# VH-VL binders against q86l99r1233to1411: the designs that were tried, part 3

Target 1, 179 residues: q86l99r1233to1411
Amino acid sequence: SNKESLPFRRDVIEKVINHLRENSLDTEGIFRLSGNMESVRGIVKSFAHGEPNLSFEVHNISNALKHYLRSLDPPLIPYEFFLMLLDARKNEDAETIRNIFWKIPSDNRVVLTLLVDLMVKISENSNVNKMNSKNLSIVFGPTILKPRTPTLDRMALMTETQLQCGIIQTFIEDFHYIF

## First folded at step 1 (VH-VL)

Design a13 (framework fv_adalimumab_6cr1)
Fold by ESMFold2-Fast, scan of step 1:
Structure a13 (fold): chain C 179 residues (1-179), chain A 119 residues (1-119), chain B 107 residues (1-107)
Amino acid sequence: as target 1 above (179 residues)
Amino acid sequence: EVQLVESGGGLVQPGRSLRLSCAASGFTFDDYAMHWVRQAPGKGLEWVSAISWNSGSIDYADSVEGRFTISRDNAKNSLYLQMNSLRAEDTAVYYCAKDYWDTSGYDYWGQGTLVTVSS
Amino acid sequence: DIQMTQSPSSLSASVGDRVTITCRASQGISNYLAWYQQKPGKAPKLLIYAASTLQSGVPSRFSGSGSGTDFTLTISSLQPEDVATYYCQKYNSAPLTFGQGTKVEIK
């Protein structure tokens, strides 16, 4: 089955992230709790048209951003960086992770920087919103970082998923070192 | 790979009913809104009806409201148009169309099926 | 209901000419406008959505512009294979009304 990927729109993503930075930091379960799926689909459509509708409840907007990022092909972190980031995380090599970050194409890198900055601010308020760096890594690991060819081996998939989450957790916890 | 195949068209008497089907393949059918668009011989395109991915939202053109019913069966990757109380003005080629993304233009169309309403 | 009016109803131009087709909405529809190409005996093909976003696989000589009520489809250098009828369609809300079409022919 072929599902059409939505176009990558840096300007739209920036507007949505800025809105969430201003309005979601105290929201319990932000990015984890579901919105209304009909509303979420309508908001995602508005992203594709370049005119994000931000008048909806914050859970609908956050889930729309999440689904939009998941729909990107190639993903926000392009496929060619997947294995090298996982290897760097496995080796606990923060310098290599930083070096790889600066090789990401500029539009993707700017969006990634804004997204991780938002995750940092959310995690700093986790006593209120209940979303720490580990919780956010579970949401965004598979969303923005994925292989060209998915593995069907359950144990390999589990290890791969843990490393994907570990990369996002490293981005959040070492933000000022990497970014 | 994406295909939409309409069937069920034909010659029908005024006041009778006809049911159109559209068989979809090559994409995740239940991710997309689906539409029926018609075109009378030698005339332009006319939007007829739309149904959301989960059947939660359905719309009709004023010209067919109360006479036509759109439906879908996601398990069978099929779209339907039940056409009741047919009129000569309903004579047209009927196209099944897939939304690009939730009513943002139709990226794929079927070949069309001709409905002729005549005595 | 919002009316969609295309102009001209038909045009004839030479190969290599710049061709402009206009679509006007009677009320504002933001950028919720698509353009389609229909060749004789064929189903329509999506050219442009969101007023100006080119569909994948569509030649770069096609472009769209406009927002609100006035929209334009441009073919920068008309080719023989571009002989077709072109339709605009609003999709901000039901009804998803089409314009009446513009027939493009070569002189």
Scores: ipSAE 0.005, ipTM 0.489, lowest interface PAE 13.1, mean pLDDT 87

Design a14 (framework fv_adalimumab_6cr1)
Fold by ESMFold2-Fast, scan of step 1:
Structure a14 (fold): chain C 179 residues (1-179), chain A 121 residues (1-121), chain B 107 residues (1-107)
Amino acid sequence: as target 1 above (179 residues)
Amino acid sequence: EVQLVESGGGLVQPGRSLRLSCAASGFTFDDYAMHWVRQAPGKGLEWVSAISWNSGSIDYADSVEGRFTISRDNAKNSLYLQMNSLRAEDTAVYYCAKDMYGSGEYYFDLWGQGTLVTVSS
Amino acid sequence: DIQMTQSPSSLSASVGDRVTITCRASQGISNYLAWYQQKPGKAPKLLIYAASTLQSGVPSRFSGSGSGTDFTLTISSLQPEDVATYYCQKYNSAPYTFGQGTKVEIK
């Protein structure tokens, strides 16, 4: 299928996140449960055209957002921040994580803020939707934070994945401190 | 105007072949999956076949698998159904239908008026 | 294959009555269910998709509910123009199967 990088469209992402904020907070397994993959691909195509199609079932829309974010190159959190964020998380240094966040380019930072705010609201309703901060971190860690060159070492990959998830969990749990 | 117009229906004898056409206008045909749905006289709706925007994915109902072939010509904004080895139970009004968006989530927001196929000796 | 069963097969009601039609899937299909209205001699018209979302232009007296295996179409106040056969349709995966239909008539 077409591997061409999709453009970073802050306007599109904002519209999709706002739709999910209004329509998905009570949805069990939001972002975790699969949608219909053909529908997801069609929705992602609409994102690239600048007019997101939000008339689909909510799992398709949430998965489309996830796939769109995963397709971004560079990723939502630019490559240069990858190792420094992992090191800060390994050291449990929330102040350094906050300082790094404020160095992220403004368009990326605004989108990250909207996305994490949505994750906070979902996690606050986890009694209904079954998606707590840990669950959301597993979904979004590898999606928005990744290395320029993937490691081929299995043990290093496992450690990196744990730290990637840890960063997103920190963003959710310490949202009002960091953002 | 956004519309689908079927043609090619008629009276045909069992064991023979017939080709249906559906002409699309008013929307970007290449962006949507297309479907054939039929309805026997006095009976309910039966989904027959689907084809994705690029012809890369094709599905058939068990009742027509191996006898019918769905195809499309995006340059002509046209959908086709080649019906071979026709049987009396294939007698129906045949509708072409469009999915709501290109590929996936195959519920149908636009339908043609239908074309009647009668298979009788 | 997942079977789609509607009940009742037909009903007769008076103008202004609340009408309820049920659709049951033999296996879970999440919210991937659409409802169609077919008036005599005409092509079907989409009423509802994603189990409960009204298609643009559909009167508010129509509503859908349900998830998983059990789904309901409700007409809160039946009008003469609502005389039709109503079909549910699954669309989670091929085959994109319709229910057998429910014929709605006025007494």
Scores: ipSAE 0.000, ipTM 0.469, lowest interface PAE 15.4, mean pLDDT 87

Design d02 (framework fv_denrakibart)
Fold by ESMFold2-Fast, scan of step 1:
Structure d02 (fold): chain C 179 residues (1-179), chain A 119 residues (1-119), chain B 113 residues (1-113)
Amino acid sequence: as target 1 above (179 residues)
Amino acid sequence: EVQLVQSGAEVKKPGESLKISCKGSGYSFTSYWIGWVRQMPGKGLEWMGIIYPGDSDTRYSPSFQGQVTISADKSISTAYLQWSSLKASDTAMYYCARLEYDSSYFDYWGQGTLVTVSS
Amino acid sequence: DIVMTQSPDSLAVSLGERATINCKSSQSVLYSSNNKNYLAWYQQKPGQPPKLLIYWASTRESGVPDRFSGSGSGTDFTLTISSLQAEDVAVYYCQQYYSTPYTFGQGTKVEIK
């Protein structure tokens, strides 16, 4: 069930990202539009088995990846990097963001690189798929970058969300510099 | 599967202390806020407060600040709601519920603990 | 505090007919930066805890039948049950999670006519 915390399966995530790279770049609203919830749940269950079921419609597969990444604990970008990334984004300091990226553990960094590369390719085709870097940052900011202690104060949450989205947007727009 | 299991019903007299529990399983207990919600007989739902078990950060609704204490023991994946001195007006069903990460809607609920305070 | 007001307080609907429940917030629960409405709907059957039906105003929780749908934005929200079934008899609550304290509507009781 995608409501449970799942183990980090680099091999599964790589297979799913590769499938989406080959099949989703022209899909309108990719990652934004909902899939069939029962299909999504079934796909996420297959991720736990190590052999992802990729025979489903692309919106179901993309949503399954999103839910899987969101269920990771610790998240794809480990908790210890959260505040330092937000501070670097607040200062519009891409060099510090790059330095922090290279401190992320190797398996997480490789997966993050593949995910952001996919986001770059999707954003480059935004005239067809309607998903630019801002749109993708709203989807993935809170999904892969989050604090250990969730913020429930509205003003603080608003500020954190803007910075979380800003980090992902920086990853996409400055991909060749950072990654 | 995610489950929240609460302690059994309590019958108390005014002035007595009480501590009820909510045990989480099937997820990383220390990674989600747990909230407490009161429902007085025949009435609606009232949010009381929340705790983050990973560091015991606790936040209360203003109407419940000083009325109750929320705590957690992460070694046994259990959250608590306690009163130092019960009042008849505390008679209610008390639910614990998990808050979804990054947002504060309640995605999983315990079965509830009925607390009756009468003399 | 954000006050949540539901209408009607009670609704009697025939089996197979459409049920519509409204929820109004005293201030907007739409966060402009992410364009999301911080609004959830819960179903509570007699003797049971509340169950999440819908979050982000219109996203259906896993396992919730497609006859349940949420709509609206800002301050005005609607929960629709397109074809009422016997198991849908319950009290329905809206909840805002835009700001603390989190607040619920007073509830709408749905009964069979």
Scores: ipSAE 0.000, ipTM 0.461, lowest interface PAE 17.1, mean pLDDT 88

Design d05 (framework fv_denrakibart)
Fold by ESMFold2-Fast, scan of step 1:
Structure d05 (fold): chain C 179 residues (1-179), chain A 122 residues (1-122), chain B 113 residues (1-113)
Amino acid sequence: as target 1 above (179 residues)
Amino acid sequence: EVQLVQSGAEVKKPGESLKISCKGSGYSFTSYWIGWVRQMPGKGLEWMGIIYPGDSDTRYSPSFQGQVTISADKSISTAYLQWSSLKASDTAMYYCARLYDFWSGYDAFDIWGQGTLVTVSS
Amino acid sequence: DIVMTQSPDSLAVSLGERATINCKSSQSVLYSSNNKNYLAWYQQKPGQPPKLLIYWASTRESGVPDRFSGSGSGTDFTLTISSLQAEDVAVYYCQQYYSTPYTFGQGTKVEIK
């Protein structure tokens, strides 16, 4: 299939995250449950035009944010940080993860901070929404942190995915230390 | 239309060099792996190797490591398979093929070139 | 390397009847994280390149007729053509894409009886 990379729009992402912070903290399965695919595609198109359409049901908006972030090239966490973050997570080195975070370009870092803050708020309300830090890490690990070259081997992909998820889980659980 | 178009048939002598091509069109060439598959006359399919044109990362089958070079020129959306010195045993049909994209998943070789017949004889 | 073995090597089936092709992998191609089998089926007609029919063992590629279906899990897989048509005369290959090097079965030639 033909696929276009969408532009990185900090202003759009901020508006969407703020909407979700206000409207999604009590929503069961937020980011996990699928939305209506046609609605999601339409919302993602509105992001490209700079005016996010937030009139849809919250699962459609959250999935649109997920798909928009996944479509970014380079990803929200630029490619150059991928291997060093995976290595730091493998060594359970939160200090190195923190140091790498502060090297991320300013616009990306601000968006990442807003996104992780939202994930922290969602996880704090997991008794209602059923989305803890591990659940959220599964959603966002491969979405915002990925290698430039896709992994060909399933066993290597499994360990890679575990580390990607582990980094996002570390961001959520050690938020006040890292961010 | 998504397609892969390969260079024409080649007739060569042992010891000669050869470079055949596979041009992609109708999609983001740098976002998909391009693999090469050999089919000897009357035989089955053998995977030779694969390249990611976005950064030129390559993987080879152990049987073909050192025998061929896979490369790509992303400015013209073209992948290459090259021999420095051909042998009679290189006589075969060579196919290039694309792996699926991120939205549908990296599943299998969904688009194939028409093939390049290489004949090596003295 | 993962070795792929098909059976039978050749198969003659009457028009409108069911054709069944088997494929066995030397080790599991089931990826536990997503519960998908990394196995594909291709059709190759004389003088043509291979064409993808099935991926993830049972998912039919867009444009492939309903009479083609894939089944199985782990190490044992089957391609079924429920009602053989004249245009289905071809060699069929299974392929694992669980790990490199990617490997193909030796092929099964399907002919009309």
Scores: ipSAE 0.121, ipTM 0.648, lowest interface PAE 4.9, mean pLDDT 89

Design d06 (framework fv_denrakibart)
Fold by ESMFold2-Fast, scan of step 1:
Structure d06 (fold): chain C 179 residues (1-179), chain A 122 residues (1-122), chain B 113 residues (1-113)
Amino acid sequence: as target 1 above (179 residues)
Amino acid sequence: EVQLVQSGAEVKKPGESLKISCKGSGYSFTSYWIGWVRQMPGKGLEWMGIIYPGDSDTRYSPSFQGQVTISADKSISTAYLQWSSLKASDTAMYYCARHEGYSYGEDYFDYWGQGTLVTVSS
Amino acid sequence: DIVMTQSPDSLAVSLGERATINCKSSQSVLYSSDNKNYLAWYQQKPGQPPKLLIYWASTRESGVPDRFSGSGSGTDFTLTISSLQAEDVAVYYCQQYYSTPLTFGQGTKVEIK
């Protein structure tokens, strides 16, 4: 139904992440398995209106969060940090990744911290939920970190995708160092 | 609007190689799995395998492991199904289909391509 | 592998009549942790690709008429068409997505008497 880019609402995202933290850690395939598309769209509309509807089944809520984050323009990690994060990941430089993280605007940084904390807790229960740091990085890499103009060169795109996922995996695995 | 567009019909001889395609549009190609399903003439649906374009993770049905290769090219939002050496028994309609998310190959298919008819005869 | 068995293989019913298709899995497709049945139903009309009708055993896909409904749990599932219309002539397939390999039933052909 609503296909326009949605505004960034820190308070809404915080409420949704907190709900998932309390209700989804033992859910198999969380963020990977599909929800009901009409329910997801309805939930996303509630996010846009500032009053998140969290009375739905957890897969619908998690997919709504994915869709909402994917629709943000600019993305959760602003465009200006894209290339510098990819370069730092390519060099396996966690210190530079940490320094870049702390330059992200405060509202975005707080939301990113809550989101990655959720991913850490999900990955710690991967024996039950089957979602490890690699699985989560595939979901969130392209969702929260992307270039302003898509890369059309095949080799560059493959490299960028691997680095995008690698950054999210670094955030999860080195959480207490970076955040 | 989400759509999957498949390549045109193919007529091949046994022993020849073939690569057919499935192009996605109207969505984030790297965020969804693409599956391949075979339908032999007058028969039902057989799942062949799936690929997650985001990391090229592939899962095959045991019946198709080693018989076909599934791949994807993110730069043009296209998935592929390939045979190194076709057999007459490969004559079938081949569908690609999309699904969101995956846990051990667990999901349903929400959008389907129109199908590619492959005929293999001497 | 989870084997999906449909019954009947073919079904002829009059326009406006109720059509019932059964699907049985060789093992449970109900996941205890989320209490969901990993079962979908598809419709395939002659010359067309399959179309998703129902997922999670009973959730109707957007745009699917309300005369289609899914029910059941564990190993025994039913697709019901409450009042058959001419456009419903098709082959219907159940599919489990509980485990790989993903498997389909053999199909049930629905036609008008």
Scores: ipSAE 0.000, ipTM 0.451, lowest interface PAE 19.0, mean pLDDT 86

Design d08 (framework fv_denrakibart)
Fold by ESMFold2-Fast, scan of step 1:
Structure d08 (fold): chain C 179 residues (1-179), chain A 120 residues (1-120), chain B 113 residues (1-113)
Amino acid sequence: as target 1 above (179 residues)
Amino acid sequence: EVQLVQSGAEVKKPGESLKISCKGSGYSFTSYWIGWVRQMPGKGLEWMGIIYPGDSDTRYSPSFQGQVTISADKSISTAYLQWSSLKASDTAMYYCARLDEYGDYPFDYWGQGTLVTVSS
Amino acid sequence: DIVMTQSPDSLAVSLGERATINCKSSQSVLYSSNNKNYLAWYQQKPGQPPKLLIYWASTRESGVPDRFSGSGSGTDFTLTISSLQAEDVAVYYCQQYYDTPYTFGQGTKVEIK
């Protein structure tokens, strides 16, 4: 039998994001630098079971959140919104991006709001933590927004990746307009 | 650990239909593409097409479009290659191979091959 | 479509000597975003499936002996076997995985002289 994705647990994700908001804003390379893989794996397992283990160093917790979000199927931003968000970004249409955001299912939307708010706070301290909106968009673009079928054409993948990152960057930079 | 196991050799006549299989184990079957590669006797390798088992999206090489059908059954981690009407020119070894989700790595694990002989 | 051309078609090399195989692509397989060449080399022994040796033009697959090395960038690539062993007798194929359709070179047969 095929392996299933991890369950979506809004309450767990909220607790993890709140912990990172309190503990990670001045951490250099937050979300970019690797954590200890053994610790990360154990933390992700705790997320899946509904009792997040937050006693670990902040890089392990942040990487666990990243890996947990990446493992979600469907992803945090459901597949049906992928092409329409990319098209809106291509057209630099912030109003359409905002309208699409408000069509996302409520649990996903609440989590996305908390995650982007955390990214905004991190980017505001980028002189210390070295993670500006572009850096964060590279981390989270492919993580939370992806097509159902992967792109194999190199040129198409480059364009797709730039648009995925551009959408997350728009979420961060235009947070008060969209969210 | 990672294995691709293909169905056994086939001997067929022109005009007959055929479906051969490739079963994956030891990895998340729905997270990788499965490709099919033909090797005619004494010749090189020809990529035929790929399928993403998670949603059954298929991509074909132009030279094989309409000649074969690629499918997958994710419930049993098996991909298929099918002909509606075989020709003598379909005589070849057929390999399945696993491809990374975004094609950032080439075909890393290969099945043992299925020899298909079509003669009248 | 990207056309892959190998040379020579066959090569006879004495045990312990160097074997060199060339591969050319009709267009660049260098992906500018990550500066990686999407070029692989496979070894195929009689009666066996192809085995991945090298990916990203020069990265050796785990378990592959260090006598195998890949080099080149863009359109011109080389596979080198620094000291040919008896078990290296095989046909070698280059493959681009930059774009679909994926294409292979025609193969180079390496034999002992």
Scores: ipSAE 0.012, ipTM 0.609, lowest interface PAE 7.8, mean pLDDT 89

Design d11 (framework fv_denrakibart)
Fold by ESMFold2-Fast, scan of step 1:
Structure d11 (fold): chain C 179 residues (1-179), chain A 120 residues (1-120), chain B 113 residues (1-113)
Amino acid sequence: as target 1 above (179 residues)
Amino acid sequence: EVQLVQSGAEVKKPGESLKISCKGSGYSFTSYWIGWVRQMPGKGLEWMGIIYPGDSDTRYSPSFQGQVTISADKSISTAYLQWSSLKASDTAMYYCARTYYDEWSGLDYWGQGTLVTVSS
Amino acid sequence: DIVMTQSPDSLAVSLGERATINCKSSQSVLYSSNNKNYLAWYQQKPGQPPKLLIYWASTRESGVPDRFSGSGSGTDFTLTISSLQAEDVAVYYCQQYYSYPLTFGQGTKVEIK
């Protein structure tokens, strides 16, 4: 159903992703290297007002997108899909991962598609930017896919983190199959 | 027995609106996607889009995005294909077909088709 | 979009003889991680809706006679009717379900000589 918008700004995220697609593909450490924290906070605030400020250096813009996505509640991939995606990844069941992707609500799915397409393009230029699919999965796994209640057991958390990263890596490497 | 039963043939003029239906029976309606396929007279099959009736989530072929609206009412196990303003080029046979929600293994059951004729 | 191309456009086969239809995809529809080909074959008889014959490139749908078989992998696929019967006169379509949007071949018309 598309009765009301989700608690994130699809229009803002699209503008930011498009800017990064045009300006960041050859930037070393994109999404990994920290921007200036004060600048990042200002950019994130502009997202909330509906008009992203894209006049900043690219590391600040990429970190602002990362922090904005991390702050979403519910997360970009809604909570109800968390355990089923982890289970599918544990079983190396990419077919089930694809089927779950198609069940994600429309606005979330469109944003996820744009974000992963950006990650694919960054990873294809990893010889220059040093950000391959594994590097990007470490950044975005915990950012867009997380449980409703945090996992407290250390051993379970380590397994969970590995699977979260594995799902994002699968999204990047099998993009044309899944998306 | 599994059946998809479609509404009857339609004869319309350009500019008119139209909504055709596809009613599923003999299975759990929310366990399957419902797809729509167009076949122009004497031509092949074109996939238009798909809907999951459980939450009305839709995905359209780029060629049909903005041309039609696919919807569903799970309370009566019925999916719909709708035009706000018909064109002569919409003249075709329209089929609905189902595919399993958890696994795409082809379009296993098809409706009988709805012939839409738009006179110019 | 993945483009599906069938050959021939039409063929005439004598009763009891073998009919062979080819289908090529513009990119692979084999998913390497599960080793499945996301390809289906449909039969459409005059005045009727299409009917699923084969899915996963070679798996015969329930109720489909064993004279129908699918083969191939990746980009090249074949539907074979080992001994053509009168009721097999139809147009046959291949379809990929590997990638969005779903796409069909243009169809192959099978007639009796």
Scores: ipSAE 0.013, ipTM 0.649, lowest interface PAE 8.4, mean pLDDT 89

Design d13 (framework fv_denrakibart)
Fold by ESMFold2-Fast, scan of step 1:
Structure d13 (fold): chain C 179 residues (1-179), chain A 119 residues (1-119), chain B 113 residues (1-113)
Amino acid sequence: as target 1 above (179 residues)
Amino acid sequence: EVQLVQSGAEVKKPGESLKISCKGSGYSFTSYWIGWVRQMPGKGLEWMGIIYPGDSDTRYSPSFQGQVTISADKSISTAYLQWSSLKASDTAMYYCARSDYLDEYFQHWGQGTLVTVSS
Amino acid sequence: DIVMTQSPDSLAVSLGERATINCKSSQSVLYSSNNKNYLAWYQQKPGQPPKLLIYWASTRESGVPDRFSGSGSGTDFTLTISSLQAEDVAVYYCQQYYSTPYTFGQGTKVEIK
């Protein structure tokens, strides 16, 4: 494979999320609008080396975080939790989603908590930044939660995508209950 | 195996709208970029733009920004290239190509869609 | 925008002889932090889509014959076909993916003498 997997660096992700929490809450289209690809690539490289370069404008940093999270294999929410989370969301069972969350490995769980807390803060400012919980779920659903084997059946993929987004939306809307 | 299958050839008049497609199969459609490349008759390759279907992050070449719209429907693993009003100068072969999120060279290419715009 | 310039525009080489195609970028495509050159080479035969030959300036794509090799760094790159075969008649393009917009060279047509 040509695909290069980047190492999971909890310390780096924490620093990046804290920077975005302090600098991006009022930024229109945060995580949706594109950054400069050369800058994004450079920032992602700095993440891999453990020294995040945060001197760039906020869209470049947010896109670098998205890029980094997409590159993780296994994903931020490990493969083993994928189907059980989708099933719990289909049943609108927030208690089961909460129980599954607390079974996630501690480093992944801490990072997920920080990321969702950031998403909550962004959604609270959606009147200014135009990014509500649904918008954020579209960005992060397929980024941090995906099956080990890709779903190729169209009807199943439609249902899967809807549930993936629904899980992230549940994380944001029920944050104080789940996390 | 990875495949990109493009829609068939189109013959249009100036001012008409058009939407051509590129369907991915054999891989996770939402995990890779889909780029569009134009090749005018007898000329070289021009990159038009790319889309990440997972979140619809779209980036255009400055020369194509506002001239075309790139979109994707992840429920049917299909990317699109669209014109609201075609010009004779849009006559070209259009290729879609897949690149990895980290490895941004184009490893897999569609067969191409020939678009002819004439009065 | 990074401008990619190839030389020559066309090249006629006898079967079994060495073919050399040059590509120059208007700005460096070497990313110093990872020491990678963001440069690819494609082969296009009439009526066919481009086919990836080389990426990262010198890494050969799986399934590409070892007579194809890429070299160079920064702004000056070379594609070499060590022993030209009849099936190698095509147009060859270099491409930078260092920054958007991604840009291609104008192409080099390789023919048999």
Scores: ipSAE 0.000, ipTM 0.498, lowest interface PAE 14.0, mean pLDDT 87

